# Miniprotein binders against p81326, part 73

Target 1, 226 residues: p81326
Amino acid sequence: MLHFGGFIMEINHISKILEKEREEYIRNKVEEYLKQGFSKDDAVNKANQSWRTYIGHRIQDVIYNLLKKFLKDSGLKVTTDKALNNRNLPEELDKVKRLIAINYGEYLFLPDADVIVYKVENNDIKIIAIISVKNSFRERRFETTYWKLKLKESPVTSHIKVFLATPDKDNEISYKCPNGKPKKMRIILEYELDGIYFLKEDFEETEKAKHFGKIVEDIIEISKKL

## First folded at step 8 (miniprotein)

Design XE1
Fold by ESMFold2-Fast, scan of step 8:
Structure XE1 (fold): chain B 226 residues (1-226), chain A 80 residues (1-80)
Amino acid sequence: as target 1 above (226 residues)
Amino acid sequence: SDKTYFILVEVDSPELAEKVAEIIRKILEEEGIEVKVEVHGDTVYILFEASEEEARRIAEKIRKELEEMGIEAEILVEEE
């Protein structure tokens, strides 16, 4: 338990830093848009839209760095789909890319995998998990589920765990309806995915829906069974 | 300025969802808005084109009408 205390402490520290970054980012963007001649209301709306794009990439980077740091002592490696799209791949990453590619007849495509966890044993690569990071669900509510279902179709990829990590700030999948039922999107995502990890405190915890602080422990356990 | 919005109305039963869908169709007809209304189990799905302000106003009108009828429902508004 104490081995993962450092991970939880860093999550808490980063959450506080991100809130300060938000305030400064929005202030600066509002000022920038006002200088461009936008009204105060338009400047605020544009600044919030800019922040939503920025924070999406920022959270992905944070999760990548946290997982890389806390999984390395367990012999696990971490990469990103952006790294795999580099023109000159090291042999190890080229093998990772080939092991997560999905067949569409005559074509092979990579899933949109924000973070990829794998291990190397005797020059063999084993993919442990793919983590999709979602700041919001408006445009891409079932994208992660689509990739999970595609990966299940092949014996090469069917063992790969697919996780969702999300702050769910708009309560899109953590809110309970007045009747006590979770939203349909929450039910579908939890059913089809291998886990949902929340970067927030207020949500209904289940066997598959957990605090993000549990993800390192879960991934290490999965890797031992492969 | 006009975008496609998705309103999701979740209720306690499929029978209630059917009644709510009928109520929502009448509301939107009165507003003069072209809309697609579908029922899937206990959930009513509404898809239409409007400005953000108009979409919020329509969602609030739906919420108020259902509340006045004593119907408990969760209403979500999302840009498609």
Scores: ipSAE 0.000, ipTM 0.127, lowest interface PAE 16.4, mean pLDDT 78
Fold by OpenDDE base, second read of step 10:
Parts: structure tokens; sequence; C-alpha cells
Structure XE1 (fold): chain B 226 residues (1-226), chain A 80 residues (1-80)
């Protein structure tokens, strides 16, 4: 039994922990942008945008590190799309990059893949899952869904599971039908994706919508079937 | 035009991250680049204003220096 207890607690409060830094971060960034000659309103807007980017990276990094750590004993490997954006990739990562590429005719492009889980068996690489990490759904609400559908179009990539991991701090997708009204985004994401994993406790659990603490087990199980 | 970039440097331990942060600060000081360097867990976060080419150059320089020191690190470059 992976003593997930401490891990689960940290995960559930990740947004809250990071938000404690927000006020100071925003203040410092506003000052920086003012010094660069931006108006007060522009400086505030830029600072807020910077924060969203920053916190997104922090959450992604935490998730990446956790998955890397907890999947290691299972012989599974973890990388990121950003790590694949290198001209000089090791052979293994070059293969990973090719195995997640989406065909657009004359061009191959990578899906947004914040975290990529794969295994190496007998010098063959098998991509297991792509995890998209989203802190908020203000923009590009169905971006992950788009990539899932694109991956599904090819027999090379159709087996790749696509998961969404989110703290969903604004409860945008935590519930399917709050007050009897269907939340379109939750319903569509849950339908189209292989799973949604919440970095929080307060959400409507379903077969596909689970606590993030279950993602490791789910990935390991999937890996055994490939 | 100069944009704000994030460089994330992931290492094996918080202790190593602190060491790497110091190394990076020195590298950037030598380059005359004003940067904010923060350490969170096993990751060093670098914020600075530069062109894309410059940001990539700096990231590569960091990579090379860490490699010469025998430090394994994953380095990511992102625009703000």
Amino acid sequence: as target 1 above (226 residues)
Amino acid sequence: SDKTYFILVEVDSPELAEKVAEIIRKILEEEGIEVKVEVHGDTVYILFEASEEEARRIAEKIRKELEEMGIEAEILVEEE
C-alpha cells in the first residue's frame, strides 16, 4: 500500500498552498511592469496573467514529479512535451516524440502533453497515457478533448489514454448537474476523455471522475494491458 | 521584442536545487541579465526578460554548465 496519506493531503491543498504566494507575487510583478512603463491597469492584467502561467507550471511540476516518483517502481517512465522540444533528443525521447505525433498531412505536430507516461520493453516504446494539467478553464476549455480526438484518429496513437488533472479551484467541472442544470463542460470532458483526476476532495465522483490519488494505480493497470 | 520567460530547472533534491540556483545566479550575473531565481522543492524557477533566442541560449548555457559539474537537470523554457 503506497502510503498515499501524506501525499493525498498535499495534493488536496496544492491550490491553496500556492495561492498563499499570490498576493506577494502580484505586487512584485505589478511593480516590475510599472517600471517597464506599463499603465497601472496593464500592469495588473499582466501580473495576473503571469501568475496564471506561474501557478500552472508549479502544479504541472508537482504532478510530473509525483508521477515520476510513484511510477518508477513499476518500470514506467515519465516525460513532458517541453522536454521533447529539443533538437538533440536521446534516442528514447525521440521515439516517444514520434509516437505521440499527430498527422496533419504534410506535417506532424505534438499534442499538448504536460505529462507523458510510457514504458520501454525489449527496446520498444509504448505510450501509455498523456496527462493534461489545468488549473483553470478560462480559455480553451475543450483543448484536451481536441487532442484526445486527434489521437484517436490514428491506429498508432488511438490506444493512448488522455487524462485531465485539475484542482478545479473555481468548481467549473467538479459537478455534473449542480442545481439540476447540466454543466456542459464537465459532461463533455468526462465523456470524451479517459479520465478526470481532481486535486481536491469536493467533487462529484464517477467512474471517470476520480481523485488524483487514483491516477497511479489506473496508469499501472493500463500499462499491464498494453 | 523582449518577452518574459520562465526557465524551470528540475533536479533530484531540494538541496541540489539550492545549489543549482546559486550556480544559475552566477551564470546570469556574468551575462548581465537581471533575473528572479526562486527555489521550490526540487525545481529552480527563473524569470527574466529576453528574446526567444536569448532565452534558449541562456537555457543551453545553464545546461552545459550543470553538465560540466556532473549535475543532471531537466530544463524547460516557457514564455509567460
Scores: ipSAE 0.000, ipTM 0.232, lowest interface PAE 11.3, mean pLDDT 86

Design XE2
Fold by OpenDDE base, second read of step 10:
Structure XE2 (fold): chain B 226 residues (1-226), chain A 80 residues (1-80)
Amino acid sequence: as target 1 above (226 residues)
Amino acid sequence: SDKTYLIFVTVDSPELAEKVAEIIRKILEEEGIEVEVKVHGDYVLIEFEASEEEARRIAEKIRKELEEMGIKALIEVEEE
């Protein structure tokens, strides 16, 4: 039993922990933007945007590091789309990049892949899963779904599991039918994706909607079938 | 057009992040870029206004310098 106890606690409160820094962060950024000559309203808006970017990155980093750590013993490797955006990639990462690329005719483009899990067996690389990390769903609500569908169109990538990891702090997708009204976004995401993993406790659990603590086991299980 | 870019440099430890921050400060000084270099645990953050090309150039310069020093780092460039 991976003593996930401390890990689970940290994961459940990640948004809260990071939000403690928000007030100070926003204040400092507003001051910075005011000094740059922006209006008060513009400064506030820019500061809020900066915060969203910052916190999103922090959550992604936490998830990346956790997956890297917990999957290591299983012989699984973890990388990111950002790491793949290099001109001089090691051979292994170059192969990973090619194996997740989506065909648009004359061009190959990468899906949004905040975290990529793969294995190396007999010098062959197998992509196991892509994890999209989202703190909020204000924009591009179905972006991850788009990439899942695109990956599914090719026999090269159709096996790749696409997961969404989110704290869903605003309860946008935590429940399917609150007050008897269907939440379109939750229903569609759950239907189209291979799984949704919540970095919180208060959500409607289903076969595909699980606590983030289960993602490691799920990935390992998938890896054994490939 | 110039936009605000964030460069995140993530390393293996907070202690290494402090070291990397100093390296980045020197690089930025050499480039004549006056921005604050912030350390947040195991990553370094810089924010500055530049073209996308310039932001990527700076990120690459940081990468090369760290590589030459034998420091492994994840370098990410984001538009604000």
Scores: ipSAE 0.000, ipTM 0.191, lowest interface PAE 13.4, mean pLDDT 87
Fold by ESMFold2-Fast, scan of step 8:
Structure XE2 (fold): chain B 226 residues (1-226), chain A 80 residues (1-80)
Amino acid sequence: as target 1 above (226 residues)
Amino acid sequence: SDKTYLIFVTVDSPELAEKVAEIIRKILEEEGIEVEVKVHGDYVLIEFEASEEEARRIAEKIRKELEEMGIKALIEVEEE
């Protein structure tokens, strides 16, 4: 359990760093907007909007680095959709890109695959999972489900697991109605996706909705079946 | 027939959600609806018993008033 213990420790350490980073970021952005002539209320609102965008990219990078580190010993490799959009791709990444790209007639598009886990076996690449990282669900909340449904249509991609990873700080998808019913958004996301991994403690676990600390173990088990 | 409806109003920030909650409380007061308006981070939640038509009418009134104030919000109505 050494792999999973170290993973959880790093998640906890990074969470503390991100909390301090938020305070400094907001303070600096509020000052910046005030200097531009915005009111205090508008400056605070704009600073929080800016943080929401910033933390989204930051959490994605954190998840990428954590998965890369903790899956390495299991022979699994990790990349990003950003890496796959580079013009000069190594042969291995070019093959990864081809195995997840979705055909729309004349056009090929990558799914919303912030982090991609794959393995190389006998010079063949098997895609294990695609992870979409969301820090908010204000808009485009079902984009990940769209890509999951498209991937299911092809025998080449139908085996690929599609996961959502989220801090869900605002309880957008972990919220329970007073009668215990989840929001419609949570019901749809959990039904269509292969799993939801929360970077928070306060939520009700289900077979598909788990703490992020379980993602490494789950991915390794999935890879053994491929 | 009356059922319990949930109206979710999602905005760009928690600070804006607090402002929007005050606007919603005023709208509900004008409509004679006495229910708690809750804020959960960047969204506002209203839970109340109404007909489907009434719930949609209240949601549309909220949408229109926020739009007139230049506030962008996603409004969802769900039956509990």
Scores: ipSAE 0.000, ipTM 0.363, lowest interface PAE 12.1, mean pLDDT 82

Design XF1
Fold by ESMFold2-Fast, scan of step 8:
Structure XF1 (fold): chain B 226 residues (1-226), chain A 80 residues (1-80)
Amino acid sequence: as target 1 above (226 residues)
Amino acid sequence: SDKTYLIWVTVDSPELAEKVAEIIRKILEEEGIEVRVEVHGDTVFIVFKASEEEARRIAEKIRKELEEMGIKARIIVEEE
């Protein structure tokens, strides 16, 4: 089975699991809140809030594990910004951290890099891409574009591809206005970023806005040019 | 009821944008509103929750205070 075919199959399988998981999660949480004395409307609202927090972490973890599995045979490595925040880092991860950190005078900060893809050649590290995972855009819409533009300012980081991965279930950036024009947020994100990968079927594909199933193939091709 | 608003404030330079971000944080703190402020080059992005009436009042206060400081800014307000 090819990596790309297997990857798409795994995404489809996980999508179905997450849909069933959502239904069971919401049902169980509504029952919990009702038993605690909340009204039906409050129980439903609290259950939905709880799911939004849960699914955010769940999707990030899923994407990390999928990319780690399907990029391994191409000689590519995957880590997370959470792993890079450990106090006692292995030499390799310490180098990764230094190669993506952004300088603010006396301070260095990591970008919003939920997932980081890199390669190692002769103990030298090349960062291929960073992927920001967003389940919702309500409170964090332009963080990814800010980090992309900051990374472009340095010769050390300007080659790094910055991608957004999102299910966009609320159609916040995949919705197209009746006049055929995309929403302002979609226009800005697509213009500034190197790509947007949707974990959904119903959206208008462009050269930069693609189904998540394309991401492994794209990353491997980028890595060959570095 | 409270909704989430996004305000873009574009100014003449990145250095000025950093100063404007600090000014805006202080304004919203005085109004008792929890806010997230980010700077992207010459543009400040502000995200906060408020009623529609409060959001309009705050946007106008930001515009007025920047004008009084002699800061030329382009301000765009969007409702989520």
Scores: ipSAE 0.000, ipTM 0.109, lowest interface PAE 18.9, mean pLDDT 79

Design XF2
Fold by ESMFold2-Fast, scan of step 8:
Parts: sequence; structure tokens; C-alpha cells
Structure XF2 (fold): chain B 226 residues (1-226), chain A 80 residues (1-80)
Amino acid sequence: as target 1 above (226 residues)
Amino acid sequence: SDKTYWILVTVDSPELAEKVAEIIRKILEEEGIEVEVRVHGDTVIIFFKASEEEARRIAEKIRKELEEMGIKAYIRVEEE
């Protein structure tokens, strides 16, 4: 039995819910587009595109809620880049935002940090990790890598772990070629990032590429070193 | 100009991927192309050495053949 068996059980339960949710979503969207006069093939393609957008946000919400629930007892806090983009931030979140913002001359921008894990000790905030969530790599393949490289440039942010979380349903980065070599995109992402967490079973684990069920344990271990 | 290319064909299910892999093997055999065809989950992976133009031609032929069979697939061509 794993120490985080409850976490893995929640992931499995949510995976089943998302499967059912997809079927209903696609069915409803196809009907909607057909009513708008699109052909059957166009309606299906538009429904699938709509699902890809929807599931991206849905998976981000799921990961946020799971991490918030399972990291709480370890004294770790979780927020989102969406929360940090509010104009009137609580003092704690304003400090979090300032600790991860990247300077571009006159401008400050947040990295692609769908989920942010931090801790508060003696009124000091330490950012542990940011997690970029991607359902598909059809667009913006190396965005997470860009942000990792930018964060490494500053002593304020260089310690922050940058993780990618993905179901990789289309096998864009989890697959290896017949000779066992990973795809170029996988090699680059694994090399530059601090870890990749797959929300799928069918891949070969490495030191940095792991099942999503290991993320809570890994984050807790990292936080103890900071 | 020959490089190693991967053509990845993702379909709706692993069961369908196995059937599609057999279809693709026959297509490529008829083209006289020496390739490896493998299945990983819902994705069929074709690994071979070719020019970029030849790789694109083969991917398009696979797309058309599957489309004529009513099989919807997401097809990618990647340089190894």
C-alpha cells in the first residue's frame, strides 16, 4: 500500500467521471453545431475542438483541488495564476505573485503557472513549485520550457521547480520510437523541466517522468529542503 | 536528405488502433516501403527513413485511405 493511496484513489475516480463527461459534452456540442447549419463532419470537428478547450480548464481545476486537499496537512498552500490575476489581491497572494513574476523591462508577467504550490514560514513565503497543465501539445509545445528557462535567470526564482502535468492522450510526449529513443519533444521537455507527471498508465517512468500519483509525495519532499 | 521520420496515427480506441495498424502495414507494403509499424495504446506509429517530401506523401496517403474507410484519425509527421 502506498502512503498516498487516497490520492491515487481520487485520481482514478475523477478519471472515470471525466470519461463520462466527455461523452455527454461531445454529444451535446455536435447537436448544437448541427442546429447552426454545420455539416456532420464539421460539427464533430468543432465539438472535439470545443472539448479540447473545455477539458484543459477542467483538468486544471481538478489538479488544483486535488493538490490543495492533499498538501494541506503538510503545511503547503496552493493557488492558481487565475487567482493571482485578480486586481485586489490578499497580502499573501500579492507576495506570491511578486515572487514568481518575471521582469521584461517596464513590464512584469506571470509564467504559465496554472497551479502554484508555496509555503508560509515565519511570515516568509517560499514558492515550491509551479505546475503547467497541458491536455494537448498541438499548440505552444515549449511554452513551459520557456518559463523554466526564464525563472532560472534570477536568484529569486531559480529554486522554483517547474512541472508539467498532462494526460498526453495523443501520445505526443509519452511514446518512444521502436529503438527505445524518446521523441525530440519529450527529450527537450524532460531535460529542461524539473519533472513531467503523466495522467495515464502506459509509459515508461524515469527519474523525472512519473505517474501523477507521485506528485504529492515529491512536492512534500522538495518543500522540506527549502 | 533521408532522415528518420515518425508518422503517428491516433484513433478513438486501442482496439481500433490494432485494426488501423494492419491496414497501414498493407498500404505501405503495396508502396514498397520498408517500415516498422507499432501500436501504443490508441496510436499507430510508423518509423522509417525517407525524404521530407516522401514522408509527407505517405502520411497523406494514409489519411486518404483511412478517410475512405470512414476512420477518423489524428495524423502527425515528426522528424526523429
Scores: ipSAE 0.000, ipTM 0.333, lowest interface PAE 14.3, mean pLDDT 82

Design YE1
Fold by ESMFold2-Fast, scan of step 8:
Structure YE1 (fold): chain B 226 residues (1-226), chain A 96 residues (1-96)
Amino acid sequence: as target 1 above (226 residues)
Amino acid sequence: SDKTYEILVFVTVDSPELAEKVAEEIREIARKILEEEGIEVEVKVEVHGDTVLIFIYFEASEEEARRIAEKIRELIRKELEELGIEVEIEVEVEEE
């Protein structure tokens, strides 16, 4: 049976659905690879690699839908970089795109903004936050910090909060080095970004590094000060 | 057997122009490390305003990894010193 209720209950519900989805996906992929003649160990490894690619897109969609649902009553709107790259943009989304685009002379580029939170007051659009969703840090581990630094350079975008949301299943930024210190990547990401929201329970919590369950209340609080 | 290790160094200087100069010099360091120590490394450099991020990847046994990382750190320090930059380099050796 599914649980309904507040944001934290919904996160717990989605977590259980994703775990069942993972078990079914892995089971089916292992069977597929075994039929192709791979060993049991190779089939399991390949199935896990396939899952990592699949879940990356899945987590982004989950976060978008959760934020859209739970920020709506606070007058906040949510969109995605995919929506902003549509050829026929509504006027409101065209304005959102212009307010987060970074100017490089003759060119305008969008930051890596998987999820964008904004508000509309008196026909004026204010961008509250952009959220980068990372399932893995194998590639482009500091792209989010690059976009944060670029946004900071302009008076139009310097107020925009840049957050990272991650399950960090491989413990790439949750694990501590043998001496008890956080990994260098964790230190840099936490220092440069406005916050890291973990979709997991086991991590060192700080003022900037929190459980994903805190993101809605944090965004609402930020929006009230703008 | 050998494993892949990562060294991450970041350097903050007083201007974006100096950061770009540092990045350009460091991109050449892979060749110097190979020539001076016989160690093949992969180097990735990112420039963010006045900050330079340096990623160095190498393969080594668990027993040799720390020693090799220390040699690489010393080479980077020397190259930066030749550019007039005095930095405190903290080396983090992580298995990839």
Scores: ipSAE 0.000, ipTM 0.145, lowest interface PAE 17.1, mean pLDDT 77
Fold by OpenDDE base, second read of step 10:
Structure YE1 (fold): chain B 226 residues (1-226), chain A 96 residues (1-96)
Amino acid sequence: as target 1 above (226 residues)
Amino acid sequence: SDKTYEILVFVTVDSPELAEKVAEEIREIARKILEEEGIEVEVKVEVHGDTVLIFIYFEASEEEARRIAEKIRELIRKELEELGIEVEIEVEVEEE
């Protein structure tokens, strides 16, 4: 089964599948960096960083393709911030770009938007949701929350749902109060965001914290209310 | 060497109404096949709309696991076709 572009539930194993490639990837990258003149320690560190970036992009691509596939029949469309970072945009994507822009006075900037879900009705674009994809929370833990709060400040963008999708490999936000100790990051993300979707089975489910398999249904439901 | 393997069976049916029926049928097929092989089996079933997911956990060698997975796939296809149910089946085998 091709996990890439396959069923939503296939995503539970995506981290495990991708990790099988890690040893070979690291070995090759270490060799490459050694040839470039880096020390052994530096080469290993750089290889590990490269792997984190690589696996993050792959997970993002999988999620993008899954959403694209499963939302197609509902008439919903998907794009990415990368696709919007072009000088010559089709009219439709240019509208999407403008409708997610955040005002900073003299400047407009886009939020981090790994996946953008929108619909076209009567030649008008309506932004439905932004999905941030995170493999780990080592860096920029509350970046998605920042963008959600910024989007809420404008009547143009306040309706846009912001979701986080993560395999949470290191169980950083899978549980709210493991061993009776509150996980600050889980609590804040769940409070501020419209939903957290886990690409795994072992997590504490709540009204806002769900399995990734529910994201399509939730997005479709939201789209009907707009 | 025997390890714990997971077989994930994905089945898409024509309607959500058929999904529950198909899920139960597949569960029984998986159980029968593994019991005939003398292997203890745990089966988890999830139904999502018109999609059925069957998780099958058992201990075997890698070669046995692959053989069993193929056998499950073929039997599911055969049984469902005999019932007049069109299905798309994907089977994945992974070490747990």
Scores: ipSAE 0.000, ipTM 0.216, lowest interface PAE 13.7, mean pLDDT 84

Design YE2
Fold by OpenDDE base, second read of step 10:
Structure YE2 (fold): chain B 226 residues (1-226), chain A 96 residues (1-96)
Amino acid sequence: as target 1 above (226 residues)
Amino acid sequence: SDKTYYIFVLVTVDSPELAEKVAEEIREIARKILEEEGIEVEVLVEVHGDTVEILIEFKASEEEARRIAEKIRELIRKELEELGIEVKILVEVEEE
């Protein structure tokens, strides 16, 4: 995606656009796996899994770039957990890394943090929010919730907001009680997290469940209170 | 060398009442710019409260796509400013 400036707004059609590449991608990957000696069925399954990973990363990249661009004017900074996985970090990122670390006694571990928003004031870094990006909830459904709870346990990290951003392609968490049946995952995620932001229109809106277009405003507002 | 590109124009306005008007203006700007370039265009418009999302689909080179996106942004800003509408605009280009 090429960025040409402006303030962050949600792209509802991003999933649809990216899905247009699926057929060609799958075909190419199937061919690749067949050449590696896999059966046709295995090749198809592997190709589908590869696609899910690929599309997930692309959506994450889009969200990261949008937030980075939009929050720049507010003076807020954006990074990723991937960027923090370096032995030689700039001082600023090294501080960010330390400020999101979770204590497990003898060990410190980082939460899953697809996007990290922070501010620098008077050489002090304040972490504002962590955003987890998920295209689907087939795997690690409550991992984001786990990290939120862990962050809440420490006075160093308890103030950090944890948000989930998703197109929710399969409508896994778009509604709380579709057909009168409670969606456990939606209810728990909404309860435990600070917010869920949808890259789509067809969802049940609540105080915590909003369109992705609201995330920038919310982050800026939070940043003013820190 | 031509590829299909999508330009996403995202605009927030001061009120939902202005959103529909802004959406129409942006659609016309996009259409005009692309027609002047001899490029066929499809435009999708979605209005969500005070937020307008425009998806512009067209075929061009990468360089043309960048130029077109910049022109669209500039004209949108100019036209909306002339209308006395304060707007926040994001323009993104995605290749299919």
Scores: ipSAE 0.000, ipTM 0.236, lowest interface PAE 11.3, mean pLDDT 83
Fold by ESMFold2-Fast, scan of step 8:
Order: C-alpha cells, then sequence, then structure tokens
Structure YE2 (fold): chain B 226 residues (1-226), chain A 96 residues (1-96)
C-alpha cells in the first residue's frame, strides 16, 4: 500500500532518473554532432530535438501511470488523448471526449490534453483537469495557453483546470534574470494556466508553480469542489 | 526592431499519407516565403492520429509582419484546400 508520501518518493526517484538520462543523452549527442562538423549551437539544438522526440511519449506515459495509480483510491479516473482517438471508443470515454471537445461550427476538436483526469458519479462524468506535458519550449511556447483560453470560453468546459507538467531541464521557464525577474514566457504561462508542475527540485515555488509531487493532492482537492 | 511571430495551424487528416503531404506543403510554403520575401520561416510539425499540429515561427518588422502573416495564411489555406483538407484553427501570436 502506497501513501501520498510514496507518490512523492516515487515521482522524485523517476524524475531524477529521467533527468540524469537526459543530461547524459544530450552530452553524448552534442559530442557526436560536434564530431560531424556542426557548430556548438547547432549540436546542442539537434541533441535537444533528438531527446525531445524520444522522451516526449515516455514522460507522458510515466505521468499517466503515476496519476492512474495514485488517484484510484480517491475515485478519480485517468485517460489520455491517445485513448480518446481509438476507433472503438467505450461509452465512458466517448462521454469524456464530448465534454472536452471544443466547438468550431459543425466540427468538434480536442485540445492538446496529454493526460485527462475525470470522475464518474451516477454515470455522469465531470472533467477535473487536463495536463499538457512539455519537455521543451523552443517551439509551441503558448500552445497550452491557447487551449486554456478556448476551454474558458464555454460553460461546458470553463471549469476544467489546465496544467502544464515539465522537467524544464534547460531552465526555459524556471529561469530568473539576475535581478530576480522571471522571463516573459514564464509570466504569461503562470498567469493564464491553472498551474505549472515542475519535475525538478531546484526552482522557487509560487502559488501556481509547484513541484510535481503536489499534483495528486491538488487534483483531489479540486475534485471535491466540483 | 524585428519581433517574433507565431502561426499555429491545426489540420484534421484521414490518412498518414495526407499528414506527410501536409508537412511537405507547409515546408514548401516556408521555402517560398524565404525566396519571395527574404524571411526565414521555421516550421514544426507533429502528427497525433488524425490531427496535424503545425507551429510556424518567423521574425519580421512590425510594419511587415501583418502582410507576411496574411500571405502565409492564404498560402496554407489554398494548398490544404487543394488537398481536400479543411484548416480548423489558424492563430497568430506576437512575442517579442
Amino acid sequence: as target 1 above (226 residues)
Amino acid sequence: SDKTYYIFVLVTVDSPELAEKVAEEIREIARKILEEEGIEVEVLVEVHGDTVEILIEFKASEEEARRIAEKIRELIRKELEELGIEVKILVEVEEE
């Protein structure tokens, strides 16, 4: 039997393993690309792109499995955008899909919801949160913010919390300028989103920017108010 | 004086072959913009089942940015319509 302390221990262990593997991978790839004649900046960029492609799905699966495991006893269910795109969709997941879909006239479109948390009460489904998982912010910096703003426009979806989960190993959004001010991207993401959860230890927590270990307790607390 | 501009495109496709054609058409548009306007356009394409997500990034002067963005949007709409594909979302975001 695992307690919430077990969740924090497990995620910290996994996060550190993935972070160390990422650093070793990036170092090796940079060296490889430098030997091929690429500049330092190009080698770093290519190495980061290579890792991002590899680990993106792996981190999503890790987060999905951890949340599914640790939210089960609270009566909460977890699914993924990949599950919602299956051809033979079960009735429950079909309802989940309809409750997060955004209307564009005669068409419905899903947000970028890597992981979805919901609850079922008397066959009624309530979506609690969607979690976008990002390893890098060099591209698509404000995509999660766009989806938050779109969901906020409808009474059906406006209650859904939109969270960002990221290792932010390159300090793209956890970095502060020498004078202590955060970067513009961090300010905008923190302002517009319902929370940012970092899979790393060395950053300053705020009201909305927290260690990933707090996500289970936060989701459970939100679910009690819905 | 140049700012960074983003165009986000979401496209629904019926096959992996169409997803690959969408990616190639967008890269062709980026090449055309470089050739005609002298502006480098960075393109990131991700395929998620039947959905193709495209982020287009370019730097331009404030005065030229609107015209260039409209040109890119029109080229995207035209090429994808010729493939029988409807563009679901096309959004521009300015970031300095």
Scores: ipSAE 0.000, ipTM 0.137, lowest interface PAE 16.8, mean pLDDT 75

Design YE3
Fold by ESMFold2-Fast, scan of step 8:
Structure YE3 (fold): chain B 226 residues (1-226), chain A 96 residues (1-96)
Amino acid sequence: as target 1 above (226 residues)
Amino acid sequence: SDKTYLIYVEVTVDSPELAEKVAEEIREIARKILEEEGIEVKVFVEVHGDTVYIWILFEASEEEARRIAEKIRELIRKELEELGIKVEIEVEVEEE
């Protein structure tokens, strides 16, 4: 029925493309900053910082497009918090926004929902999952956990699964400390979230911590129970 | 024997422009530490708005780790003071 081998193959293909893209991006940015009058060392540092910002958005877009492509045949739809913040929303997306918004008394805010998976059944919308995409844990490391806890407080949103997707290239939540203790961030994220999906091979796998290649089948299974 | 240690520092300044200047100075600190002290460190710096997030990794014995961390802390404080920033830097040293 479903060919997850194609999904995994496409993830591997994109990974190789991103490696080549990094080298070209950094070379071009170094040249750009040198022309602006930065020293060679500063230009390299600026280029690396620019890449970190760029790759964050790039990975989010990649995940959005992969999920949109591979969930379509299961009747599932995918959107982003960027789309929900557009000034003029189609009725369907306006309904999605209302079903995810968190109430702070007189104010309504959207969670940090980089990618949103939902279904439409009999003109009713069911939100299935919110996916937070983190290419680095160097800033706002527990923001996803905060939004998960807020969503749990309301009967309207408590069913929504909150997932983290990350390459974790710097091993910030993938490995145990050399003294044998799990990293505090890994413990907290795994405990509070519904799942962590790694875009890498080397990590400690658990019931909640899986390769990104398993996310499509997990989402489809969850959707069948709603 | 030697273990890998992490120093995490978070610095909030008066403007995003100043945060970028802080980040640029801190990225160069690895070279200065190697040249002046003979200690090899890896430095990662991220800027979000007016806040600079700094991760410094180094290898040392358990006995030397605190001394090295304090030296790095003083270098960061000195660089920030030269930029007109007066902050107290609290350093937590963890094994990696």
Scores: ipSAE 0.000, ipTM 0.115, lowest interface PAE 17.7, mean pLDDT 76
Fold by OpenDDE base, second read of step 10:
Structure YE3 (fold): chain B 226 residues (1-226), chain A 96 residues (1-96)
Amino acid sequence: as target 1 above (226 residues)
Amino acid sequence: SDKTYLIYVEVTVDSPELAEKVAEEIREIARKILEEEGIEVKVFVEVHGDTVYIWILFEASEEEARRIAEKIRELIRKELEELGIKVEIEVEVEEE
C-alpha cells in the first residue's frame, strides 16, 4: 500500500510499483478465467483488461488519499463521485452532489469526478475543483474535456476548475510536439482544461502542465480566491 | 527475504530558505548511509514551505530496514544540530 504519508514524489513510481504486481495478478486471473471455461487467448485478454481496470482504481485511490491528507490542514474537503452515488447522503455531500450536477433539461447528471475538492464556509458549500484521474488514454480520450465544457455552460458550475492527473505511462500527452509533430490530444487537453498534472518527471512543463506535486498548492490558491 | 522498503522522512525547519538546504543535506545523508551498507537506493525529496519530505526506497530485510531508518534519523538530527538547525523529524518505515 503506497503510504500516503509523504508528498507526491512517490507518485512518480506508483506505476512501476504497481507493475510489480502485474505478473502475479495476470497469472491468477488467467487461471480464474480458464476455470470459467474461457480459452487461453480469451483468458489472457480478459486478465489484461482486468489489470487495466484494477491499476486505474489503485492510482485513483492513491491520488484521492494524498489530496485528502494534504488538503486537510487547509480546511478543504475531498470526496469522490462514487461516494455521491448513495441514496442516503449526509447533508453536506448532498449539497456537493447538487452543486456539480449538469443540466440536461429534464435530467441532471453528474460529471465524471474521480476527486472533488470543496470548502465549507458559513454552512455554504463551494466547489473548488474536480480532478479526473487517468492511467492511460486508450479509451474516452476527451471525456474530461467534455465535462469541463459542460460545467462552463452554467453560472452555477462555471467557476469549478477541472484538472487531469495522469502518470501518462505511454507518453501520449507528455509532450506537445515530439519530433516536430503536434500531439493533438496534449494540445486540446491543455487548452480546454484548467491544468494537467503528471505523476512523472519526464514531460514538457508549461503553465498548465505541471508535476502532480504542484496540485495541492494550486488548489489552495484557487480556494482563496473563491 | 529481502523486500522493498520505503523510509519516509518529514523534517520541519524554521524557514523555507533553510528547508532547501536541509533537503540537500538529508539526501546526501541517506545516500551515504545506504551506499555504506551496499544497498542500492532511490531518494526523492520535496520541499514545501518550511517542511522537507523525503522518500527513500531500497531492498532489505525488515530488521535491516528498521535499523537503517533509525540510523538515518539519528544522523539527520546530529548533522542538523551541528549546523545549529532545530528540526522536528518524523521517520516511518513501510513495506512497499
Scores: ipSAE 0.000, ipTM 0.223, lowest interface PAE 11.8, mean pLDDT 84

